# Ledger of designs, part 23: VHH binders against Exosome complex component RRP4 homolog (RRP4)

Target 1, 322 residues: Exosome complex component RRP4 homolog (RRP4), of Arabidopsis thaliana (Mouse-ear cress) (q9zvt7)
Amino acid sequence: MVMRKLQLPLSQTQKVRFERAIERLQSLSSSANSDASVIVTDSIPVNHDDAFLKGHGTSEVDGELLATVCGVVERVDKLVYVRTLRARYKPEVGDIVVGRVIEVAQKRWRVELNFNQDGVLMLSSMNMPDGIQRRRTSVDELNMRNIFVEHDVVCAEVRNFQHDGSLQLQARSQKYGKLEKGQLLKVDPYLVKRSKHHFHYVESLGIDLIIGCNGFIWVGEHVEVRDPMAIDDQKDEEMISSSSTGKEQSHIPLETRQTICRIGNAIRVLSNLGFTVTLEVIMETVNLSNSKNIDIHDMLGSEFHVVVAENEAERRRTKRKK
Key: E = the ipSAE of ESMFold2; O = the ipSAE of OpenDDE; V2 = 0.75 times the mean of E and O plus 0.25 times the DockQ between their complexes.

## First folded at step 11 (VHH; framework vhh_6qgx_2)

Design g2 (from e4 with Y109W; at its last look DockQ between E and O 0.39; V2 from the best seeds 0.00; counts 0 for: pae E 2.7 > 2)
Fold by OpenDDE, look of step 11:
Structure g2 (fold): chain B 322 residues (1-322), chain A 122 residues (1-122)
Amino acid sequence: as target 1 above (322 residues)
Amino acid sequence: QVQLVESGGGLVQAGGSLRLSCAASGRTFSYYGMAWFRRAPGKEREFVAAISDSGDSTYYTDSVKGRFTISRDHAKNTVSLQMNSLRPEDTAVYYCAAQPYWLFGYSEWDSWGQGTRVTVSA
């Protein structure tokens, strides 16, 4: 675990506590064969009797697998690779990403993805607001700004790499699209692990959490996805009229806003500490802040960072004993 | 509620630049999203720009994109609007607004300044 140097001023007492927590965390990581931090030329333990595949950041020299980059050893089935610390986002097909629209062009949106290259979302590759899959018309092209404009936050899936290095994005599912009424957070991509689940709905809080592979994280008010197909059966006449452009109640309760901010700050704290950002750890951090009656504003202070580090050390210790 | 005081308004020629500033009272500035609005003569108040509490997110109305930049200084509890390439249609009273725990896309604002007048002459 390459712990980032905390850039917060610590009291002497806090410093001692923090250092102790870090030492504990390091001791826990070293014992766990799978998450060992390595530097260049470090030998990576592999069972030579078992077939393994060497991945990125590794090289076989004289029968030993050596790290060629500084990072953390990752093992996925037979694949052994080193994940670089502070590594830029390395896109893969199928990645869920959160981005920001930077340009509206003809038939396409350019999207910032916290990557060296931009994403491209084609008009043909997004779900239309009407939910109908149809050929895009000239009218649709003219109305692209009604869908996304510059600075909009969007969720999409990486479909392909283009020849120029840009990423082709797809937003065909209702899960994808414009994100509103929330916070966009940026963390180092290496802090985000690829998983089967990047969309999280925290029902108890009414919050959507999208952890993008690219290190962009969205926290927002839950949006109910209406199944367009479900509209067909209940033709009850009366509900057609209430398609009143329901003035989407622009109002978000203060409590919900506070909750979103608290979650956001939790993510910021985790990021500052260099902890892997997962739903579990985020919620643990949020719960910790609540249990300690820490004000949302104080979460970004030195004390809470130390407390989070201590808590994480303890959490990991207890998990290993289990 | 925070008190907001705008400054920096004045007369400028078309194509010129102006920097507006809004000073917020209180210790909790870091928890507020900030925005600029404007009201032209005979028109309704319209959104111009917003910036998140962290400063990481900014929003602009289409007519000012590429010309206006909103920024904030946490140390000074201020929000600024740099206005470049000003046009006569930018003539308005500009208002600063604040919202605690403001979220991207949220349209409600809690606190308002008194406004500063910007006049762009042809």
Scores: ipSAE 0.705, ipTM 0.870, lowest interface PAE 0.6, mean pLDDT 88
Fold by ESMFold2, look of step 11:
Structure g2 (fold): chain B 322 residues (1-322), chain A 122 residues (1-122)
Amino acid sequence: as target 1 above (322 residues)
Amino acid sequence: QVQLVESGGGLVQAGGSLRLSCAASGRTFSYYGMAWFRRAPGKEREFVAAISDSGDSTYYTDSVKGRFTISRDHAKNTVSLQMNSLRPEDTAVYYCAAQPYWLFGYSEWDSWGQGTRVTVSA
């Protein structure tokens, strides 16, 4: 696990605006889950008369203890530290996840999912045409690498838990499988809410968005998906096309590439701020960047983070009044 | 606009390993996708591997999948190619390439290094 430390070099006016937006958001949040919660640059209350030890996720500036990461403040003896929630995916059966292949074994792949254990995708849990299975029974390693290799990005569903605590995955529908022509974004899993739909097609932009329950999010060029009942036809066409056509006819219009990058940066900004990542909020953030004439690269700057925080405070206030 | 300098080439025996490095100069490195290409003597230049600006999306030509690994270090502005289980057919000059707004599977590249030679003996 990689722990992120967020530092936003804010001007004085940006600090005032940001703190005001954060105060509004905190006043709108649930008290049951906010008693010990902090956002980057929150002051962590400590008794200055008592000895205390600074731990992970804290820094002392101008005589006060500040959070350097989002999370839950914990106090053990005299040690004060912040335990981040971003590092812990809590899997449930049926979760849609996005992951990266880290190992090709004889009859399975191991998939990194930002969980304490890896996911395991068995060959038997794949959506495979019958003819391919017959071909592959005697050369297991070669067959496995024809499907997925290390570093491939895949979409799958949590089927069950293994005895060792790892996740059993399945990919028995054509909507699951290898992901190409896009970006992988990694956000803390608690920023993703489980919903009925985690696969989104933004038709006006020609973009697929897969919001994995594990906090891995895919944004890519739309790929037509055939009915599962016709998998043999789709598989033959898709395999030949993806290998040959993808390299030779892989041109992705600049407008589409820029759109994918803008969506990706919107997700990164929302993640940096600790905001829940939904299709609605992602697209509102993208629209905000356009309405403020913010270039794609400037979206990761301090001003846009402040603008997004201000906009989210107003969005939540308006929704509560409704 | 980025300038690219490859290093790490050399002579290795079949079955051996080698790690190539590409140093990029420019403050905008973080929005460039990066790739490795190679050109064998008398052959056309061919794609080997690519990695997205975030480092989380990679793509490999079929002949190197499972043997080569592309990675990047944003702090050092470098991209690397770890080449394992080398074969004589991997002998080539290896070039580093870059493209802004690159996505997994995109094949056009704007910036190129001068190349580093890799020779794999039988």
Scores: ipSAE 0.242, ipTM 0.570, lowest interface PAE 2.7, mean pLDDT 76
ESMFold2 (binder alone), look of step 11: mean pLDDT 81; pTM 0.835

Design g3 (from e4 with G33A; at its last look DockQ between E and O 0.31; V2 from the best seeds 0.00; counts 0 for: pae E 3.8 > 2)
Fold by OpenDDE, look of step 11:
Structure g3 (fold): chain B 322 residues (1-322), chain A 122 residues (1-122)
Amino acid sequence: as target 1 above (322 residues)
Amino acid sequence: QVQLVESGGGLVQAGGSLRLSCAASGRTFSYYAMAWFRRAPGKEREFVAAISDSGDSTYYTDSVKGRFTISRDHAKNTVSLQMNSLRPEDTAVYYCAAQPYWLFGYSEYDSWGQGTRVTVSA
């Protein structure tokens, strides 16, 4: 675990505590065969009797698997690869990403993805507000700004790589689209692990959490996805007309905003510490802040960073004994 | 609740420039999105510009795009509105507003200043 140098001023006492926590964390990582930090030319232990696949950041030399990059050894089934610690987002088809619209062009939106290249979301690849899958019309093209405008936050899936290196995005599912009433956080992509679940609903808090593969993370008020098929039965004529009426921005309670901010700060703290960002760790951090009665504003302070590091060391220790 | 105090209003000729400032009280300025609103005589209050809590995002009403710039100073707990190429239609009382725990896509503000008057003479 290449722990980032904490850029926060620490008291002498905090420094000692932090260093101890880091040492503990390092000791735990070294013992775990699977998450060993490696530097270039380090030998990666592999069972030669077992068929393994060499992945990114590895090279076979003289019968040994060597790291070709600095990072952490990852093992997925038979695949052995080294994940670089400061690695830029490496897109894969199927990735869930969160982005920000930077341009509205003809039939397409350009989306910032915390990547060297931009994403492109085509109008044809977008779920229309009416939920109807139909051929896009000239009217739809003229009304693109009614769907997304500059600076809007969007969730999408990586569909393909373009020849120019840009990413083709799709947002055909109701899960995808414009994100509102939340915070957008940026973390290093290497802190986000690909999983089957990037969408999280924290029911107890009424919060949606989207952990994008690209390191953009969304925390927002929960949005209920209305099953388009359920609209057929209730002819309530009245609800169709309300789409045109000025979306009375429903008041968001202060408590909800605070909750979102607390979760956001938890993610920021984790990011600063170089911890992998998962729902579990985020919630652990949030709970820790609450249990210690830490003010939301103080979460970003040195003390809470140290406390989080200590807590993580203990948590990992306990999990290994189990 | 954060206290907001506007300054910098005055009389200016058309084509001139003016810089408005808003000072926010308290330690939690970094958690507030800040905005400017204006109310012209006989008109309703309208949105002018906003800046996110981090300062990374700015928003403008169309009529002021390219002419007005909103900025913030975290060290001083201030938000500013640089107004260039002023027009008579920009004449209004300008209000500073703050939104705690800023959210994307949420446009309600909890705190308001008393306003500063800007008059642009033809």
Scores: ipSAE 0.658, ipTM 0.834, lowest interface PAE 0.5, mean pLDDT 87
Fold by ESMFold2, look of step 11:
Order: sequence, then structure tokens, then C-alpha cells
Structure g3 (fold): chain B 322 residues (1-322), chain A 122 residues (1-122)
Amino acid sequence: as target 1 above (322 residues)
Amino acid sequence: QVQLVESGGGLVQAGGSLRLSCAASGRTFSYYAMAWFRRAPGKEREFVAAISDSGDSTYYTDSVKGRFTISRDHAKNTVSLQMNSLRPEDTAVYYCAAQPYWLFGYSEYDSWGQGTRVTVSA
């Protein structure tokens, strides 16, 4: 399996800035006993007559370029760095995951999770889309495709492993279920760390962010959790209101759509650089793009990658000094 | 806007295959979600398939699931639609479209190609 990302051309000044940022990041990771980094001192062959740019996982000692982490040496133009091998998602019971529906069966959906086997979400293991609990067995079995269809994005929790090695999922809380009005981002699972907080509401932007343990990340318009009892009391009123608004071409403000896309591109940049993806780092990257007046469409360019690397080096330096 | 040019259409027998290609020009192809739409004779333009700006998410209308595959190549600035097991009802003009602020299921597209005709004979 080839571990290559899109190559980015760097100007000479960008190469110097990027090398400086990576060297600072490497120094910070190597200088503390509490750092989780593992240093490997393998020598990396380079032609000293040719210009080269030191990247992540390398250090120059006594005229030799040495690997400082375990991984695969990559050479992109004149940039030399070490990329760790991608780790597969290793499920644990209780994991919050995001996935895509790949099969609609009689009483279950099969969900792709970036794992070597699929997740299985039983009809009986989820909340109903409208929150109504009555007549669940007969009506819900007839309406499987009215709940989820192929390619729908869903949020769920790993309940257990089945005897064939597949994952049994559950989605019985209102915070789980179908995800709409957003984007799905896929990062390597090792960039996501398990925590108690995988669901994030960015209130100032009206955005939900779900960082799945499997490396699937959802960014979308905020969805308010409603009491099913209150919805039942207003069912006729909501139906009439829904019909009156059903002719609108868009009900998502342009600013919200732009924000979702900007957050998505921030996650892509962090993934390309191999940084752990957290709410803090994502939002710092978004703010950086705004402060540099970088268009959403230019965020995947070389300059912004360099800027993000520089910013992360400064962020870690400041955090270490506190 | 991104300039879009489709190719690969033609006449094919039922059960056959075609691969459509859409070449994009412009500074920011990598930032656009891409889609294929089609217009059958006497009908409105309808959604066929879409692929996210990164290429990691794809979407298909029900009638083409399992038969059509959308893909993109960032190095060549192209998006492709591999159409297998073609049926006479797939006969249409196929259009490539691009959208910079794509969201799941959102259908507003800023740029459109001129179309390429696919005819599937019995």
C-alpha cells in the first residue's frame, strides 16, 4: 500500500520556512521526557552537493541526516521527511464513530467505518427519524429506506463485536443518527485520540463537529435536539409549516456553507501535515485562514500548509512553556 | 467559475459500457465538488452522481447504483463516470457540473459543461 499524499510545490522561501517550522516541531517533541515520540537514529542517504529540505521525522547530526521517528522515508522534490505507516482503525466498545451506509437490508443497515469489516446497525438499536416510538416493529420494518439509504452519513456508537468479527452499532440517543447538511472528512485514525468529548457544538458559527474514533469527521449545520413528546404535540402544525417552506431552493445561509467548507479544508490541511486533529487545532487553523485572508479555495495550497506548520510550532512552544 | 468539457459519449448496445470524462480548467479544480447530471429526451435534467472536492465521498442516484462509478484525478484535473451494464433508459445528454460550497445533498452548481450524448440501443 503506497503512503503518498498530493505533492505540493514549494518556492525556495517556502521551503526554508517549512524546514524551520518542522525542525522546531521536532526539537519540541524530542526535548521532553513526557513526549510520546520514539526516536530512531537510522541514517537517511542524501547527496550533500544537492539542496535538500529537512522535514518531519528527520534531524541533521554531525553532517548526517537521521530519522527521529519510526516510519517510511519520503522524498518530495527536495523535501526529505519520515511518514509513519497508516494505522488501521482499531475499534473499542463505546467508540463514537461516523460512517456511511453501504447496504439497506430487511432489519439492519451495513455501515462502512474504515475498518476491515463493516458495522451493523439494527433497526431495533436506533432512535426513529421522527422520534415516534409507536408501532415500531411493523411500520419501521416496512420503511427501512425512509430512515437510511445507501450513502447516507450516520453517527453511532460501537456496542460490541459480533461472532464473525463485525461491529454491532447502536444509535439510541438523540445525538446519534443520520447526518445531513454538512461534509464528511476522512483522516487516518491515528490522528484522532479517544476522549470524553467527540461531539462539539461551535455555537458562534452554528456548526456541529463530530470527530469519529475511526477517523471519519463530520462538519455540519447545527441540529437542535428536540423532545419527541413536544414534536408529537405539534405534529399537524409542523406538517403544515413544512409544506409551506418546501418550495425554497436553499435554507442554509451562504455564510454557514462557507464556514463548513473552511473547517473541512482546515481538517484536510492538518491531515496532510500529520497533526493530531482536535477541536482546538481545527479552530486555530480556521482562524489562521481568516486572519491571513486566505480564500476557502486556496487553503489547500502550499503557502497555507507552510503557515499552518509555522503556527503549530509556535502553539506547541507556548503550550510547553506554561 | 471553472470551465468544463465533457467527452466519451457515443452509441453503445444495451449491456455495454462507456467511460465519460470531464476535463476542468481553472486555478482551483481541487476545491470544487464535481457532479454528473443527465437530461433524457423530454425530461428535466436530473442528478446522477457526485464526488467531493477531496474525492473521498461519492453519491449516486438510486437508478445507477452498482452500475456507475464516479472518480476524480486531481493531477489531470478530470472527473470520470464509468457506466457499466447500460440500459436504454440511460440514454441522455450527460453534463458535468461543479460547486465550490458543496454540502451533502445540496444541488446548487455554479459551472456546467456543454454535455455529451450517450445513446443505448436495444
Scores: ipSAE 0.119, ipTM 0.475, lowest interface PAE 3.8, mean pLDDT 75
ESMFold2 (binder alone), look of step 11: mean pLDDT 86; pTM 0.878

Design g4 (from e4 with D53G; at its last look DockQ between E and O 0.02; V2 from the best seeds 0.00; counts 0 for: pae E 22.1 > 2, unsure alone 64.8 < 65, placed apart)
Fold by ESMFold2, look of step 11:
Structure g4 (fold): chain B 322 residues (1-322), chain A 122 residues (1-122)
Amino acid sequence: as target 1 above (322 residues)
Amino acid sequence: QVQLVESGGGLVQAGGSLRLSCAASGRTFSYYGMAWFRRAPGKEREFVAAISGSGDSTYYTDSVKGRFTISRDHAKNTVSLQMNSLRPEDTAVYYCAAQPYWLFGYSEYDSWGQGTRVTVSA
């Protein structure tokens, strides 16, 4: 096993603060589910002359750093933690996923989903953009690239498993399809819990957030969904082709681009800390960045990681008291 | 599983620079987080730097921060390590490694290159 070492430089004050936050989080986790955890008391080698930080799955007892869970020991800068071996996407039928098109074939697209096999989206398994069902089926078959091309980001649902281990996808409603004017984030799938809602519209910021079960997360400018019952107005067929181009992303206003980047950095910080990524925690992290006057670029720095860890410890303590 | 080929190693004097490249072949380069490791004679491989599949997140071991820069080019399916201010302690065989995105943040890598030798003379 090869130890991973990653950089997160901390001052002495930041190290003390971070260690306290991590210890508090470990205490709360032990209290919540102690029977479900496996405590490994093996010593983890560290250089005590160099600064180090205890992360998830570690505890310092009598000057020794010990593993408290089963997993792989990892080091980010001076932070030492244990990552569990539950990181692989395990697909389930009905999962909402976000993916990137990697192949355009005669009647299907192959979609990258962070799985060891591709997702397959059949032409017959999707709604047309704007809710027009299969009016263009024969033309679409001849010109699959008018719908999706390589590198397009798409949202779909897992329909079935195929015999070769690939995933059959479907885009059964207007909420699925091509995603534009935004950013794709990729986190480990175990950080995303299946929930009732994976599509979020953050009205105060004018953005859409799609948290895919496969760990792909979309953050983009809000796109209004056309009312299917309001199709009485005939529309130019050329508009369907125009909506599939990437040119619209280059026209996102600066303030919206900054908001998308801030949300993306919040997700990256939560991922780096190993926290479950939910709408609540993402937005709390964004709000924290604003209240601490931390610029977008500085969000990936050491101070904000410490601030987020401290805030999460307090949030979980407050939840426990209720 | 992805095939990786490193290049750019060689002999340089202390204080010099090298740029290592790792060419990847496979279906989807963006599926993979990429890393550089190094092995000095008689030692185990040690982590040097990592970059996420999207390129949005980078990580470095403490001893190379500020001197090494990892980057990736999705169009060319390459990851690079710019190595500046080289020291004799940086002498090692450097390996490119890949892991699927769902393992990013773990030390397990399922694809490795053959390695490229870097020698830094005093």
Scores: ipSAE 0.000, ipTM 0.102, lowest interface PAE 22.1, mean pLDDT 72
Fold by OpenDDE, look of step 11:
Structure g4 (fold): chain B 322 residues (1-322), chain A 122 residues (1-122)
Amino acid sequence: as target 1 above (322 residues)
Amino acid sequence: QVQLVESGGGLVQAGGSLRLSCAASGRTFSYYGMAWFRRAPGKEREFVAAISGSGDSTYYTDSVKGRFTISRDHAKNTVSLQMNSLRPEDTAVYYCAAQPYWLFGYSEYDSWGQGTRVTVSA
């Protein structure tokens, strides 16, 4: 595990503790055949008796599989590849991504994705506020700014690559769309692992967490997705009219704001330390901060970084013994 | 409570530029979201721009997009608003505001400064 150099000033004592924690973490990673850090030209152990597939960052030379990039060896079934450290986001179809709208154009939104190319969200690929799947009209086109404007944060799925390298995005599901009342965080994409679950609802905290494959992470107040079909039974004609009134920006409770900030800082700490960002690790970090009665503002301090590193080393150690 | 002091206001001709600065007191500046507001004569206070605690995220009102840039210096505990291509309609008292718990879409700010006057002459 190539841990990032901590860019925080450490006391001598903290430095010693941190170094020890890092050493422990490294020792744990080296023992685990599957997460070995490699540099260019390192030999990657493979069982030649077993059919394996060469993936990205590997090359076969003289019967040996060598790393062609610096990173971590990953094994998925028969596929052996090296995940580059600090690598830019490598999009795949089906990826859940979080982005920021940078332009409203005709029938499309341009979305920043922490990638070399922008995402494109077509009006036709957007879930309309009315929840009705219909052909987009000229009126819908004129009202695009009512859906998304510049700087809005959105969640979408990668559907395709365009010829120009841009990513075609889709936001047709209720799970996708405009994200409000939260924080957008940016981490290196290599710290995010693809999983089946990128949407997380932390019920106990009333928080939505979206971990985008592109390294954009959303932390926000939970939004209840109302089943548009459930609206059919209650004739309440009155609710349609209230959509025009100035969305009184509903006050986010202080506790919720604090929780969002704490989670955000946890993610920042993990990112700074170069730890993989998962719901489990985030919550572990949050819980650690609470258990030690660390103020939200102190989470970004040197001491808590060291504590998180120490905790992670211990956590990983205990998991291996199980 | 963070104290905020604005500076950099003045008289400028249309098409000109100004840089506003807001100095914040206290150790916890880096954790505060910061924003600029303005109040034109006879009008209500309106949002201009905001920047997250980390500085990674910025937001602008539509009328200033492409012309104004908000930035922050953590080392100096300052937030700046670079205003280019100024228009007479930009004439206002500009206020700096802070939010200890930065959230996109949140409109409640604390620790308002006294404001700095910007006048754009036609």
Scores: ipSAE 0.011, ipTM 0.331, lowest interface PAE 8.0, mean pLDDT 82
ESMFold2 (binder alone), look of step 11: mean pLDDT 80; pTM 0.824

Design g5 (from e4 with G105D; at its last look DockQ between E and O 0.01; V2 from the best seeds 0.00; counts 0 for: pae E 21.7 > 2, placed apart)
Fold by ESMFold2, look of step 11:
Structure g5 (fold): chain B 322 residues (1-322), chain A 122 residues (1-122)
Amino acid sequence: as target 1 above (322 residues)
Amino acid sequence: QVQLVESGGGLVQAGGSLRLSCAASGRTFSYYGMAWFRRAPGKEREFVAAISDSGDSTYYTDSVKGRFTISRDHAKNTVSLQMNSLRPEDTAVYYCAAQPYWLFDYSEYDSWGQGTRVTVSA
């Protein structure tokens, strides 16, 4: 499935370069992939002295059996085939996820997470002092819309699984909540590996990057966490207008908007190529685009995809030489 | 992360059968691929069998194919290895292992059981 997303026209020279880069990546990847899991163009180990049958997701090139889709290699009798990985998110408690609000209900928000069922963020699972258990009134519903409305992007943690199969989310820390002034990207969840850190501050660029375990990724202007408990010395009269701040809060500086778009396009290119999306690889791809003087819009073109594939092959070769 | 406990090992005569069980607890069991490994005395740990997170796919090393069957029960959070037609060379400590579905290298398992001993007498 990953390769079928690449519908880019390639010149003859670009085709040769791309194929060479993929061959190199396949060679380097084979030392790490000794068993069942493969990526596109991985060589699948077979005993060439024995007969075997090519199955779904495989192709034979130059006497080697290659994967044509990402997945797990399956062997039944002499048949070798690749079972594709599920494109949907497989939740685990404690996962950091990014999602989009799709419904405001009486005590909860429903959140799209690329899962078989929606995520559920209860009003009580927000950082609220009340902890109301009873069914809420129409006034309470209006107050919920002051927090999140439909189409808002939110960051949350998977708290548990409900008995009806839905995911309970929580957002009680200031690092969770509504995401503004940025871009939401959606990649297949298998391209994201669970790690110690899913929140990244790229200080040199002033950018927050949240790599959700569900494959939803947020790239936005860095915002300082505000303490909602902080008091305002001018509370009684409100001497400082917030109107100008509200207007300027809707505007991201041009340089920052361009950086957000460039990072977003880097993620799209990595996703199109089927590479695991990590902070390191994202930033390397961004740096590559700058060093090659590639405009943001040209990043989605054929040449840059080839350049990224070539760069990744060299990066992995250099890592192996150590 | 998944916590694994094996059971069902013991002494059996050649040609006999045993059923190993691995009980899993903790995080969402259904999102882990499961495998059995074994270590014979003086040898390295070797792969025996694997089953996908959904249970739709199984894989076996050649020496056990047709004799061993791996299965899983999502309701009981267990994975089992039915071992038939046992041979003395099957004697080993058997380990249950778990790999999250997002890993693509089956040599990388992040959770292991303590092992259960299987002895097949001649």
Scores: ipSAE 0.000, ipTM 0.095, lowest interface PAE 21.7, mean pLDDT 73
Fold by OpenDDE, look of step 11:
Structure g5 (fold): chain B 322 residues (1-322), chain A 122 residues (1-122)
Amino acid sequence: as target 1 above (322 residues)
Amino acid sequence: QVQLVESGGGLVQAGGSLRLSCAASGRTFSYYGMAWFRRAPGKEREFVAAISDSGDSTYYTDSVKGRFTISRDHAKNTVSLQMNSLRPEDTAVYYCAAQPYWLFDYSEYDSWGQGTRVTVSA
């Protein structure tokens, strides 16, 4: 585990505690999965008797597998690769990403993805607000700004790479689209692991958490996805009309806002510490802050960073013994 | 509801600098993202800059990038806009706004102040 240098000022006591925690974390990483941090030209231990596949960031030289990049050695079955530290987002088809609209163009939105290239979301690849899958009309094109405008936060799936290197995005499912009533956080993409689940609903808190592969993370008030098919025939004519009427900007309850902020700060702390960002670790951090009765703002302080590091060291230790 | 009061506006020559300040009232200031908007004569209100609740993230409209800096002081419940290299086109009434979420949807900003006038002479 390559921990980032903490940029926060630490007291002498905090420094000692932090260093101890880091040492513990390092010791745990060395014993279990060879997730050893490596620098360029470091030898990566591999069993030569066993067939292994060399992956990204590795090169075989004189019978030894060497790191060609600075990062963490990852092993997936027979594949050995080095995950680069601070690596930019490396898109894959199927990735769930969170982005920000930067341009509204004809029949398409340009989306910032924390990548060297932008995403492109075509009008044809967007779920229409009415939930009806139909051919896009000229009217739809004229009304694109009613769907997304500049600076809107959106969730989408990477569909393919375009010739110019841009990413073609798709948002056809109801789970995708405009994200409202929350916070967008940015973490280094290498802190986000690809998983089968990037959408999280924390029911107890009424919060949606979207962990984008690109390091953009959304924390927001839970939005109930209305199954368009569940529109039973009851003509609630009134509910369709109310979607057009005055978005009663329902003020998010203070408690919900605080919860969002607390989760956000937890993610920030984890990011600062260089910990992998998962739902489990986020919730652990949130729970830790609550258990210690830490004020939301104090979460960003040095003490809580140290406490989180200590807690993580202990958590990992106990998991290994199980 | 957070009350906002802007200050720091005035007359300045092109190329000059001003620092705007917005004082927020209320205990929950730290939970709000903050933003500056401006309205030029005969124009609609436009976004200028925003800062997250924690202060760790900032956003600027393209026209002010590199010239303006938004910051906040949690202890004082203030948000500031340092404006450098001012241009005549920056002439406007500047407004402070708050939002409960770090959203780039500026239509949802709340608690608008009365504004402070900035005039940049050629």
Scores: ipSAE 0.006, ipTM 0.303, lowest interface PAE 9.6, mean pLDDT 82
ESMFold2 (binder alone), look of step 11: mean pLDDT 81; pTM 0.831

